# VHH binders against Spectrin beta chain, non-erythrocytic 5 (SPTBN5), part 2

Target 1, 109 residues: Spectrin beta chain, non-erythrocytic 5 (SPTBN5), of Homo sapiens (Human) (q9nrc6r3533to3641)
Amino acid sequence: TPTMEGSLEFKQHLLPGGRQPSSSSWDSCRGNLQGSSLSLFLDERMAAEKVASIALLDLTGARCERLRGRHGRKHTFSLRLTSGAEILFAAPSEEQAESWWRALGSTAA

## First folded at step 14 (VHH; from g1 with R27F T28R)

Design i5
Fold by OpenDDE, fold request of step 15:
Structure i5 (fold): chain B 109 residues (1-109), chain A 123 residues (1-123)
Amino acid sequence: as target 1 above (109 residues)
Amino acid sequence: DVQLVESGGGLVQPGGSLRLSCAASGFRFSSYAMGWFRQAPGKEREFIGGISWRGGSTYYAVSEKGRFTISRDNSKNTLYLQMNSLRPEDTAVYYCAAKTGFTWELPTEYDYWGQGTLVTVSS
């Protein structure tokens, strides 16, 4: 069972059903992957305390793809949920992006 | 105790404008995305729009024609709904709600709800 923790930027690209949001921008978060769940927190303190997560994403049936510098950020990958919602993520480095992609991919499969 | 309190509703003529506010307390406001819903008599509660945790993203219903604008001030724990060019069909009780996650239109995605504020658009 893969585990990952680290700083990320996130941006919702698609709403459930595949629709586009009215306006979307990149925001910062702390990601915590445990089992088939990805928890997002607004900052490291919240993540460390395991409180007030902004999202708990069920990765069952999800797809994760590398984006290779699209959408105005480097080191990006996308997470598409079974709902059709797609969240874009940006890692601080190419190595971290690859690590996240592999971890999320193995969990979702 | 968690509380969401809407205000700013009332009677307005067609073509008029209103700005609704939603004051939040009893929970970490910044950790929740927020949304606005409305419910007309005899109709289902319908999604108007939502706003992300820090206000960088907004998500409006497909039926939204650009007359409504959602914003938030985390320093004041307040959510806003600016409504312009109001129409009689906009008459409803308007609710603010707090959520997590990235699903916006489903009421079941929202953890906390206000009591609602009535908006009546009539000549």
Scores: ipSAE 0.791, ipTM 0.910, lowest interface PAE 0.7, mean pLDDT 95
Fold by OpenDDE, fold request of step 15:
Structure i5 (fold): chain B 109 residues (1-109), chain A 123 residues (1-123)
Amino acid sequence: as target 1 above (109 residues)
Amino acid sequence: DVQLVESGGGLVQPGGSLRLSCAASGFRFSSYAMGWFRQAPGKEREFIGGISWRGGSTYYAVSEKGRFTISRDNSKNTLYLQMNSLRPEDTAVYYCAAKTGFTWELPTEYDYWGQGTLVTVSS
């Protein structure tokens, strides 16, 4: 049961059901992985206080894949939920992207 | 107390335009994704579109794509719905709603709702 926290950029790629949004752009967040749940916060302060989470992602049955520089960002990976929704993430470094990918992959399995 | 208050509804002729506003209070507006719904008499409430926390992403129902535009101003805690080329079948009560997470279309997944504003499209 891995735990991880760090800064990320994210972009909604697919909505539930696998449908594409009308428009989508990269945004910044703080991710907090606890067990099978990934919480996203808009900034570090809210993450630290564990308040006003913008999303609680259930990783059960999810699929995480490295994107390796696709979609206009480096150090990227995707998270596909069982709902069909897919969120793209970008880490600040390659090593962090790898760490996130491994952590999320192990949790989803 | 959480409050969403829609405004800007009214009577408009076919082909006309209307801009709805939704003023939010009592919660951290920027921490919620927002959506617009509408409900015509005798019909189910239907999704129009949604917008992410900082406005970077939008999603529209197929039937409304191209005519409706959703935007938000977090400094004003306000959500907007620009409606163009209005048709009689657009007549409905329009609702704004707030939710967390990455879901858009299902009304049951939204946490807060406005009282609605009536839009009537008629010649």
Scores: ipSAE 0.724, ipTM 0.880, lowest interface PAE 0.8, mean pLDDT 94
Fold by ESMFold2, look of step 14:
Structure i5 (fold): chain B 109 residues (1-109), chain A 123 residues (1-123)
Amino acid sequence: as target 1 above (109 residues)
Amino acid sequence: DVQLVESGGGLVQPGGSLRLSCAASGFRFSSYAMGWFRQAPGKEREFIGGISWRGGSTYYAVSEKGRFTISRDNSKNTLYLQMNSLRPEDTAVYYCAAKTGFTWELPTEYDYWGQGTLVTVSS
């Protein structure tokens, strides 16, 4: 079960059911992958204290795809949840995007 | 104690405007995405729209025709709903709610709810 942690930008591309949001822009967070759960926090302090996550995502059944810089960021990947929601993520580097992609893909399998 | 308190409801003529406010206390407001719902008598609670944690993204129900605007001010712990071009069918109790995660339209996904404020649109 992979573990990973780091800064991410995120944007919700699809709502549950596959609909587009009315407007969506990139936002920042700190991601923490533990087992099959991905927690997102506002910043490094909240992540370090593991308090007040802004989202807790169950990766069971999720699909992860590398996007290679689509949607206005370079080092991107997507996470498609079983609900049909799709969240785009951007990592600070290509190496980190690859690491996230591999870790999320292994967990979702 | 977590508290969400809506205000700004009342009687308005068709075609009029209202701005609803939702004051939050007892929790870290910036850690929650927010939503607005409404409920007319005998109907299910209906999602109107939501707004992301820092306000950069908004999500409106398919049925919503661009007459409503959601905003938030995290420095004041307040969520807003601007309603324009109001019609009699907008008459309902309006609720604000707070959640985490990326599911927007289901009431069961929201952790905290206000008591509601009545909006009546009538001649």
Scores: ipSAE 0.613, ipTM 0.807, lowest interface PAE 1.5, mean pLDDT 88
Fold by ESMFold2, fold request of step 15:
Structure i5 (fold): chain B 109 residues (1-109), chain A 123 residues (1-123)
Amino acid sequence: as target 1 above (109 residues)
Amino acid sequence: DVQLVESGGGLVQPGGSLRLSCAASGFRFSSYAMGWFRQAPGKEREFIGGISWRGGSTYYAVSEKGRFTISRDNSKNTLYLQMNSLRPEDTAVYYCAAKTGFTWELPTEYDYWGQGTLVTVSS
């Protein structure tokens, strides 16, 4: 199973069903991709200890796309879940955004 | 032990305001997104709104019309609901709840629940 991990910022752009939230701002997390699951943790310590994840996302059927820096961040990609929810992510660099995109694309089927 | 304890409910006249509090203990408050629900007698539990882990994002029910404001103070492990311009139809038991993940409106997605606080809006 592919493994990818690293610091990310995230922002929920669409709710399940495709509705827009009332307001949504960027927040920080540590991401861990294992198999078809993406776990988000509050910070590096919680990710290393596998404690108190803030979200666990099943990527089966999800679609991952690179973005051109819309929404106030530069190194971005989106993850659209089969529920219609859409989460935007920003990586610390273009190289890391590309790495996430490739890893997620191999998983999101 | 995880506890969520609502307070601040009571009797208020139409047009009045209340601020509800939800005190959290026994878990990492900052690791949970939070929601407010209400249930009037004979009705199903209704989502009011939610707030993200660090308070940067809010999610109000489609039916909500801007009279209620959700906030949180992670340094005090407390969630708040400011309720303005109250009407008799707002009479209900109000619950706070905690969750992870990105689904907001479904009660089954919430891991922890408070006992509720009664708000009565009547002359």
Scores: ipSAE 0.574, ipTM 0.794, lowest interface PAE 1.6, mean pLDDT 87
Fold by ESMFold2, fold request of step 15:
Structure i5 (fold): chain B 109 residues (1-109), chain A 123 residues (1-123)
Amino acid sequence: as target 1 above (109 residues)
Amino acid sequence: DVQLVESGGGLVQPGGSLRLSCAASGFRFSSYAMGWFRQAPGKEREFIGGISWRGGSTYYAVSEKGRFTISRDNSKNTLYLQMNSLRPEDTAVYYCAAKTGFTWELPTEYDYWGQGTLVTVSS
């Protein structure tokens, strides 16, 4: 029973150490927040079965920030990890972006 | 059984091109981001670049000079490395590797590794 779950688009904005990727495009996933971990899955089926996550993000020490729509998407927020990596997320609606931001902010330390 | 098998290596003259393939089996290929590494004799394993799960994003090492192109075809469970304008210093064993997450350049972040394919660039 996750704290928050739903469809997201994501894009890695910064690599660990703060360097930019060579090429970066938005991709889609299903996000599942459980405890202090955010799991990303290819789609709803994989998320429901909890198999083969494409990423598992440890939110300890992470910072979550709402963004004004940029990078070609409207309802965005970011996660800055302690490594210096930064992942941008876009939700299907402003309400969902706010919900993710609140849930992630509550979890991040 | 998880397997990654590189192929396409061989002897090539300076200025030549090679296309390496990495065939994946035993796991869901589309759930993994992929990377290419190389290791020259007497040197540490070096990150070349990586590619996102569906191929929409690529990440090349800072030292990469734009001669290499990474691509993937998830319908064939295959990762590719196109190498152009090859130089003697590109001589190395080339490895493909699979990972999850958003850390690209560290070998310790990769879950699965191929056995490597030798590329020799020599006159």
Scores: ipSAE 0.606, ipTM 0.807, lowest interface PAE 1.6, mean pLDDT 88
Fold by OpenDDE, look of step 14:
Structure i5 (fold): chain B 109 residues (1-109), chain A 123 residues (1-123)
Amino acid sequence: as target 1 above (109 residues)
Amino acid sequence: DVQLVESGGGLVQPGGSLRLSCAASGFRFSSYAMGWFRQAPGKEREFIGGISWRGGSTYYAVSEKGRFTISRDNSKNTLYLQMNSLRPEDTAVYYCAAKTGFTWELPTEYDYWGQGTLVTVSS
């Protein structure tokens, strides 16, 4: 069971059903991967205290793909949920992006 | 205790504008995405639009695009709904609601609700 935690930026790309949001921009969060669940927090303090999670994503059946030089951020990857919603993530480094991609990929499989 | 209080409703003429506010308390406002719903007499509660935690993303029902704008001020724990070009069919009780996650249109996805404020559009 993969686990990972770290700082990320995130951006809503597609809504459930594959629809586009009216507007979307990058925002900061802390991700915490535990098993098949990815929890997002707005900051490290909230993540550390395990309070006020902004989202709990079920990764069952999800798809994770690396993005190369797209969407105005480096070190990006996308997470497509079975709902059709797609969230873009940006890691602080290429190594971290790769680690997230692998971790999320293994969880979704 | 969690509380969402809508205000700004009232009577307006067709073509008029109205700005609703939703004051939040009793929870960490910035940790929740917010949405606006409305319910007309004899109809189901319907999604108007939503806004992400820090306002970076917005979502609107197809029927409301262009006339309604949602914004938020986290320093004031307040959600806003600017309504322009109002029509009689916009008459309804308008509700603000708070949620987590990335699903927006279903009322069942929201954790907290206000009591609503009545908007009446009539000549």
Scores: ipSAE 0.772, ipTM 0.899, lowest interface PAE 0.7, mean pLDDT 94

## First folded at step 15 (VHH; from i5 with S57T)

Design k2
Fold by ESMFold2, look of step 16:
Structure k2 (fold): chain B 109 residues (1-109), chain A 123 residues (1-123)
Amino acid sequence: as target 1 above (109 residues)
Amino acid sequence: DVQLVESGGGLVQPGGSLRLSCAASGFRFSSYAMGWFRQAPGKEREFIGGISWRGGTTYYAVSEKGRFTISRDNSKNTLYLQMNSLRPEDTAVYYCAAKTGFTWELPTEYDYWGQGTLVTVSS
Protein backbone atom coordinates (compact mmCIF):
# COMPACT_ATOMS: atom_id res chain seq x y z
CA THR B 1 0.00 0.00 0.00
CA PRO B 2 1.23 3.51 -0.74
CA THR B 3 2.45 5.65 2.13
CA MET B 4 0.61 8.59 0.58
CA GLU B 5 -1.37 9.25 -2.58
CA GLY B 6 -3.64 11.91 -3.97
CA SER B 7 -4.19 14.79 -6.33
CA LEU B 8 -1.49 17.43 -6.63
CA GLU B 9 -0.60 20.37 -8.74
CA PHE B 10 3.09 20.70 -9.56
CA LYS B 11 5.51 23.12 -11.14
CA GLN B 12 9.20 22.72 -11.85
CA HIS B 13 10.78 25.71 -10.13
CA LEU B 14 14.43 24.82 -10.67
CA LEU B 15 16.14 22.60 -13.20
CA PRO B 16 19.06 20.34 -12.31
CA GLY B 17 22.00 22.49 -11.33
CA GLY B 18 19.63 25.06 -9.87
CA ARG B 19 18.88 26.89 -13.13
CA GLN B 20 15.50 28.41 -13.91
CA PRO B 21 13.32 27.13 -16.73
CA SER B 22 12.44 29.50 -19.57
CA SER B 23 8.81 29.28 -18.53
CA SER B 24 6.96 27.22 -16.00
CA SER B 25 3.35 26.99 -14.98
CA TRP B 26 1.30 24.76 -12.70
CA ASP B 27 0.11 21.43 -14.01
CA SER B 28 -1.95 18.61 -12.50
CA CYS B 29 -1.09 15.05 -11.53
CA ARG B 30 -1.79 12.20 -9.16
CA GLY B 31 1.02 11.35 -6.78
CA ASN B 32 1.80 7.93 -5.31
CA LEU B 33 4.48 7.52 -2.65
CA GLN B 34 5.75 4.07 -1.73
CA GLY B 35 8.84 3.86 0.43
CA SER B 36 11.39 6.23 -1.08
CA SER B 37 9.80 6.26 -4.54
CA LEU B 38 7.37 8.92 -5.70
CA SER B 39 5.43 8.26 -8.89
CA LEU B 40 3.46 10.95 -10.69
CA PHE B 41 0.68 10.23 -13.17
CA LEU B 42 -1.28 12.45 -15.54
CA ASP B 43 -4.63 11.64 -13.96
CA GLU B 44 -6.59 9.33 -11.67
CA ARG B 45 -7.11 6.64 -14.31
CA MET B 46 -3.43 6.23 -15.05
CA ALA B 47 -2.65 6.29 -11.33
CA ALA B 48 -5.24 3.62 -10.59
CA GLU B 49 -3.95 1.40 -13.39
CA LYS B 50 -0.33 2.29 -12.51
CA VAL B 51 0.56 2.86 -16.17
CA ALA B 52 2.45 5.54 -18.05
CA SER B 53 3.83 7.50 -15.12
CA ILE B 54 5.24 10.89 -16.09
CA ALA B 55 7.91 10.71 -13.40
CA LEU B 56 9.37 8.16 -11.02
CA LEU B 57 11.52 9.84 -8.40
CA ASP B 58 13.96 8.25 -5.96
CA LEU B 59 13.75 10.46 -2.89
CA THR B 60 16.98 9.27 -1.30
CA GLY B 61 18.78 12.44 -0.25
CA ALA B 62 15.94 14.74 -1.27
CA ARG B 63 14.70 17.56 0.94
CA CYS B 64 11.08 18.58 1.44
CA GLU B 65 9.93 21.91 2.85
CA ARG B 66 6.59 23.52 3.62
CA LEU B 67 6.65 26.85 1.81
CA ARG B 68 6.29 29.88 4.05
CA GLY B 69 5.93 32.07 0.99
CA ARG B 70 3.83 30.92 -1.92
CA HIS B 71 4.17 30.75 -5.69
CA GLY B 72 0.57 31.56 -6.49
CA ARG B 73 -0.92 28.65 -4.51
CA LYS B 74 -2.00 28.21 -0.90
CA HIS B 75 -1.19 24.67 0.27
CA THR B 76 2.32 24.26 -1.02
CA PHE B 77 5.49 22.38 -0.33
CA SER B 78 8.71 21.90 -2.24
CA LEU B 79 10.84 18.90 -3.10
CA ARG B 80 14.53 19.56 -3.75
CA LEU B 81 16.31 16.66 -5.46
CA THR B 82 20.02 15.91 -5.11
CA SER B 83 20.46 17.07 -8.72
CA GLY B 84 19.47 20.57 -7.65
CA ALA B 85 16.08 20.33 -9.35
CA GLU B 86 13.19 21.68 -7.34
CA ILE B 87 9.55 20.81 -7.87
CA LEU B 88 6.79 22.73 -6.14
CA PHE B 89 3.58 20.96 -5.22
CA ALA B 90 0.19 22.23 -4.19
CA ALA B 91 -2.37 20.05 -2.45
CA PRO B 92 -6.15 20.59 -2.37
CA SER B 93 -6.09 21.42 1.37
CA GLU B 94 -3.73 22.39 4.15
CA GLU B 95 -4.31 19.02 5.82
CA GLN B 96 -3.24 17.17 2.67
CA ALA B 97 -0.21 19.42 2.22
CA GLU B 98 0.86 18.58 5.78
CA SER B 99 0.36 14.88 5.14
CA TRP B 100 2.44 15.01 1.98
CA TRP B 101 5.13 17.07 3.70
CA ARG B 102 5.38 14.58 6.56
CA ALA B 103 5.49 11.59 4.22
CA LEU B 104 8.03 13.14 1.84
CA GLY B 105 10.25 14.59 4.56
CA SER B 106 11.45 11.15 5.55
CA THR B 107 14.37 9.74 3.60
CA ALA B 108 14.65 6.04 2.99
CA ALA B 109 17.89 4.39 3.92
CA ASP A 1 7.60 -0.41 -32.44
CA VAL A 2 8.71 2.80 -30.73
CA GLN A 3 9.66 5.40 -33.31
CA LEU A 4 10.60 9.07 -33.39
CA VAL A 5 11.08 10.47 -36.90
CA GLU A 6 12.43 13.95 -37.49
CA SER A 7 11.71 15.83 -40.69
CA GLY A 8 12.07 19.31 -42.13
CA GLY A 9 15.85 19.51 -42.27
CA GLY A 10 17.71 20.92 -45.25
CA LEU A 11 19.86 23.73 -46.58
CA VAL A 12 19.05 27.26 -45.48
CA GLN A 13 20.81 30.61 -45.82
CA PRO A 14 22.10 32.48 -42.77
CA GLY A 15 19.32 34.53 -41.20
CA GLY A 16 16.73 32.10 -42.48
CA SER A 17 14.13 30.02 -40.68
CA LEU A 18 13.35 26.33 -40.54
CA ARG A 19 10.66 24.29 -38.81
CA LEU A 20 11.45 20.76 -37.73
CA SER A 21 8.86 18.13 -36.90
CA CYS A 22 9.21 14.96 -34.83
CA ALA A 23 6.51 12.33 -35.37
CA ALA A 24 6.06 9.83 -32.54
CA SER A 25 4.53 6.35 -32.61
CA GLY A 26 4.51 3.16 -30.55
CA PHE A 27 4.24 4.78 -27.10
CA ARG A 28 2.02 7.16 -25.11
CA PHE A 29 3.33 10.49 -26.40
CA SER A 30 1.43 12.54 -23.81
CA SER A 31 3.20 10.70 -20.96
CA TYR A 32 6.62 11.92 -22.12
CA ALA A 33 8.45 15.19 -21.87
CA MET A 34 10.35 15.94 -25.07
CA GLY A 35 13.71 17.39 -25.92
CA TRP A 36 15.66 18.57 -28.93
CA PHE A 37 19.37 17.92 -29.28
CA ARG A 38 21.90 18.55 -32.02
CA GLN A 39 25.23 17.03 -32.91
CA ALA A 40 27.99 18.49 -35.04
CA PRO A 41 30.74 16.15 -36.29
CA GLY A 42 33.11 15.10 -33.51
CA LYS A 43 30.98 16.54 -30.72
CA GLU A 44 28.62 15.04 -28.18
CA ARG A 45 24.93 15.68 -28.56
CA GLU A 46 24.15 19.16 -27.32
CA PHE A 47 20.88 19.96 -25.57
CA ILE A 48 18.85 22.66 -27.34
CA GLY A 49 15.66 22.72 -25.31
CA GLY A 50 12.72 20.78 -23.98
CA ILE A 51 9.00 20.89 -23.28
CA SER A 52 6.96 19.16 -20.59
CA TRP A 53 4.03 16.82 -20.99
CA ARG A 54 1.34 19.47 -21.51
CA GLY A 55 3.74 22.30 -22.27
CA GLY A 56 3.65 23.82 -18.79
CA THR A 57 7.45 23.96 -18.63
CA THR A 58 9.85 24.96 -21.39
CA TYR A 59 13.59 25.24 -21.14
CA TYR A 60 15.98 26.51 -23.79
CA ALA A 61 19.75 26.33 -23.78
CA VAL A 62 21.26 29.78 -23.13
CA SER A 63 23.04 29.68 -26.50
CA GLU A 64 19.72 29.99 -28.36
CA LYS A 65 19.06 33.59 -27.21
CA GLY A 66 15.35 33.34 -27.99
CA ARG A 67 15.81 32.13 -31.59
CA PHE A 68 14.14 28.73 -31.11
CA THR A 69 10.62 27.82 -30.08
CA ILE A 70 9.53 24.37 -29.01
CA SER A 71 5.90 23.31 -29.16
CA ARG A 72 3.94 20.08 -29.20
CA ASP A 73 0.58 18.84 -30.39
CA ASN A 74 -0.43 15.79 -28.38
CA SER A 75 -3.46 15.14 -30.61
CA LYS A 76 -1.05 14.56 -33.51
CA ASN A 77 1.76 12.94 -31.50
CA THR A 78 4.12 15.56 -32.90
CA LEU A 79 6.89 17.74 -31.46
CA TYR A 80 8.06 20.89 -33.25
CA LEU A 81 11.15 23.07 -33.31
CA GLN A 82 10.87 26.49 -34.94
CA MET A 83 14.34 27.88 -35.66
CA ASN A 84 14.79 31.52 -36.64
CA SER A 85 17.81 33.73 -37.37
CA LEU A 86 19.87 30.67 -38.29
CA ARG A 87 23.65 30.90 -38.26
CA PRO A 88 26.40 28.70 -39.71
CA GLU A 89 27.15 27.36 -36.21
CA ASP A 90 23.63 25.88 -36.12
CA THR A 91 24.70 23.34 -38.76
CA ALA A 92 24.19 19.90 -37.22
CA VAL A 93 22.07 16.79 -37.16
CA TYR A 94 19.01 17.55 -35.03
CA TYR A 95 17.44 14.86 -32.85
CA CYS A 96 14.24 14.68 -30.88
CA ALA A 97 14.05 12.56 -27.77
CA ALA A 98 11.52 11.48 -25.16
CA LYS A 99 11.87 11.08 -21.40
CA THR A 100 10.04 11.03 -18.10
CA GLY A 101 11.08 12.85 -14.96
CA PHE A 102 12.45 16.34 -14.34
CA THR A 103 16.00 16.11 -15.71
CA TRP A 104 16.44 17.90 -19.04
CA GLU A 105 20.00 18.36 -20.26
CA LEU A 106 21.45 14.86 -19.84
CA PRO A 107 21.17 12.59 -22.90
CA THR A 108 21.27 9.54 -20.60
CA GLU A 109 17.88 10.55 -19.16
CA TYR A 110 16.10 10.11 -22.50
CA ASP A 111 14.46 6.79 -23.27
CA TYR A 112 13.77 7.17 -26.99
CA TRP A 113 15.71 8.94 -29.77
CA GLY A 114 15.03 9.82 -33.36
CA GLN A 115 17.49 9.09 -36.18
CA GLY A 116 18.07 12.79 -36.84
CA THR A 117 17.56 15.31 -39.62
CA LEU A 118 20.41 17.33 -41.12
CA VAL A 119 20.27 21.12 -41.01
CA THR A 120 22.90 22.96 -43.01
CA VAL A 121 23.28 26.71 -42.74
CA SER A 122 25.59 27.91 -45.52
CA SER A 123 28.54 30.26 -44.73
Scores: ipSAE 0.564, ipTM 0.774, lowest interface PAE 1.8, mean pLDDT 87
Fold by OpenDDE, look of step 16:
Structure k2 (fold): chain B 109 residues (1-109), chain A 123 residues (1-123)
Amino acid sequence: as target 1 above (109 residues)
Amino acid sequence: DVQLVESGGGLVQPGGSLRLSCAASGFRFSSYAMGWFRQAPGKEREFIGGISWRGGTTYYAVSEKGRFTISRDNSKNTLYLQMNSLRPEDTAVYYCAAKTGFTWELPTEYDYWGQGTLVTVSS
């Protein structure tokens, strides 16, 4: 099972059912992928202590796509959950974005 | 102990405005997305809107768009609901709630709830 951890920016693009939020902006987090679950934390300290996660995303049936030159960030990828919710992520580098995309794609498959 | 305490409710005339507050304690406020719900007598609890951890994302029920604004001040562990152009049908007990994750509309998605504050819109 793939594992991945690192800093990310995230932006909720779609809510469950494919609805658009009233407002949405990029925010920072720490992602921790284990198995079919992606945990998001506010910062590295919280992630290291494994406390106060802001989200636990079930990747079962999810789709992950690389995004290029869209949504005002570089090195982006999108995660579409079975609920219809779509979260955009931005990695600090192209290499990290590719790693996340591969890891998440593998997990969701 | 986790506490969410709503305040600011009361009697207001139609067309009036009201600002509700929700004071949070006993948990890491900034680690939770927050939502507002309301429940009128004899009706189901309904979603009003929500706001993400740092306020980067807001979402409102279709029926409430334009009149209600949700904001938060993490330095004060407080959630706000600004309500404008109030109508008699807005009469309800208003609840704040805390959650994790990226789902918003269902009460079952929220971990913590306040006791509610009554808003009465009447001439």
Scores: ipSAE 0.797, ipTM 0.910, lowest interface PAE 0.6, mean pLDDT 94

## First folded at step 16 (VHH; from k2 with R28I S30R)

Design m3
Fold by ESMFold2, look of step 17:
Order: sequence, then C-alpha cells, then structure tokens
Structure m3 (fold): chain B 109 residues (1-109), chain A 123 residues (1-123)
Amino acid sequence: as target 1 above (109 residues)
Amino acid sequence: DVQLVESGGGLVQPGGSLRLSCAASGFIFRSYAMGWFRQAPGKEREFIGGISWRGGTTYYAVSEKGRFTISRDNSKNTLYLQMNSLRPEDTAVYYCAAKTGFTWELPTEYDYWGQGTLVTVSS
C-alpha cells in the first residue's frame, strides 16, 4: 500500500542550514514512502508494524538527485530538504535506487 | 513511563574534566537520536551536541571547539558526555534529550527530556 518501501542505507550529509556534521557515516534502515511522507525504521518488524520510526520526513519542496556512486556507495541518491538538510541514501541495487528516485521525484517538488 | 536521568555532575576546578551519563528507560532507546543541552543561570537552553541512533552521525555546537565528546552505548541504554578543559563559563545544568528525525539544534524537536545535572566549574 505504500508508494515505495525497502531497505536503505542513509547518512546525513548536511544539517539544517547547510552545515556539515562533525562526523557522518552510513547507517541502515527500512524506508516507507506514503504520499509525501518518508518514514524510516531500524528494521523490518518496526517498519511492518509502523512503530518506533527513527525519522518521518515531509518531502514537500524537497529535491531528489541520483549520485551514481558518490560518497562510498554505488546505488545512491540524495534528498535535499527545504531546511537545507541533505540525507544521502543507498539502495541494495541500481534497480531499487532507480525505483526510489522515481518515487521520490514524483513526490518532491 | 519514559525516563531520562542525568548523573555525574558536580564541582570541578577550571581545566578539569567530567563525564556525564544519561540513563534511559521506558522507550526504545536505539530508535532515538540523542542530544545534550545546557542552561546557565539567566540564559536560555543551549544545544551542545548530538549523536545519531547507532552513532553514525555526530554534531557539536561550534562554541565547544572540540572539548566535548558524545558517545552512546545502546546495550546499556546510556548516553555520555565527556567534557574536558572545563572553564567557569561551562557552569550550567546539563540536560539529555531524545528525538527522531534529522534536525538537531532546536529544543522543540526533542520528545523526551531529563531533569538535568548541575556542573559547577570554580576554584
């Protein structure tokens, strides 16, 4: 029923206001895109039951870009929020990265 | 049911070090990013720094200039703040707080707060 869901790695590249964090490395999650909202969960159980999300992102006005192997992963895309925060994502395959990019692009303005 | 309890505050001399702990209960600790704030007498609550769910991201306020280190141990549901080279201006009540999402500096983004532990830096 969600527009898109699946395993992702993520990393915060920019903080709100466009500043870089002091340290940032890749972490893993399950993503669930419904309408203009992207929910992230630590694992499949939490995602399936929609409990204890680690983030709920409003994608209105966000920008999504394919990164094609930047930042130490191959199947990557970025999500730039209107706050200036930027989250990088990596999918398990190019097919899944493409699917995420298309789904996010149709949601984000 | 949610509880955050800071400990480790006290009196230290200028130039000294302290390690603060924040014990969490009543919620899924590993699903929360954590932050440290402080509030000096007569001032507003100030963001010190934060750490993501598994520690992949850390962010320190520019004003700290590398003196503070944040860490967490998810197996013990505990957040830590190591403070070095303390100065009288660091005197404040120190709070831990828990949030979701990727916004760090705004107190309104934090869901749960501790009651604070007092750190006094003076001779």
Scores: ipSAE 0.692, ipTM 0.838, lowest interface PAE 1.1, mean pLDDT 89
Fold by OpenDDE, look of step 16:
Structure m3 (fold): chain B 109 residues (1-109), chain A 123 residues (1-123)
Amino acid sequence: as target 1 above (109 residues)
Amino acid sequence: DVQLVESGGGLVQPGGSLRLSCAASGFIFRSYAMGWFRQAPGKEREFIGGISWRGGTTYYAVSEKGRFTISRDNSKNTLYLQMNSLRPEDTAVYYCAAKTGFTWELPTEYDYWGQGTLVTVSS
């Protein structure tokens, strides 16, 4: 079972059902991938203490795609959930983005 | 003890404006997405809009786009609803609600609710 943890930026691109938000900007978070679940935390401290996660994403049936040169961030990938929600992520480096993409891809499969 | 307390409701004339506040306590406010709902007499509770943890994302019901604005101040544990160009059909009890995860329009997905504040739009 793949695991991954690290700092990310994220942006809600689509809400469930494929609906567009009225406004959306990039936020920072700490991601923690365990099995088929991706937990997001506001910061590294909260992630380390496993306190008050802001989201627990079920990756079952999800799709993860690398994005290049889009949405105003480098090193990006998208995560589309079965609900139709799509979340964009940006990693601090190309290497980390690739690692996240592979980890999430393998989990969602 | 979790509390959400709405305030700012009252009587306003058509075309007027009103700003509602929702004071949160008893939970880590910044870790929750927040939403506003309303319920008119004899009608179902309906979604107005929602806002993400730090305000990076907002989402409004189609019928409410343009007149209502949702914001939050995490330093004050407060959620706001700015309502402009109010109409008699906006008369309702307005509720703030908190949910884990991303904001959404389904009331059943929200974990905590306020008691509501009455807004009456009448000439």
Scores: ipSAE 0.814, ipTM 0.912, lowest interface PAE 0.6, mean pLDDT 94

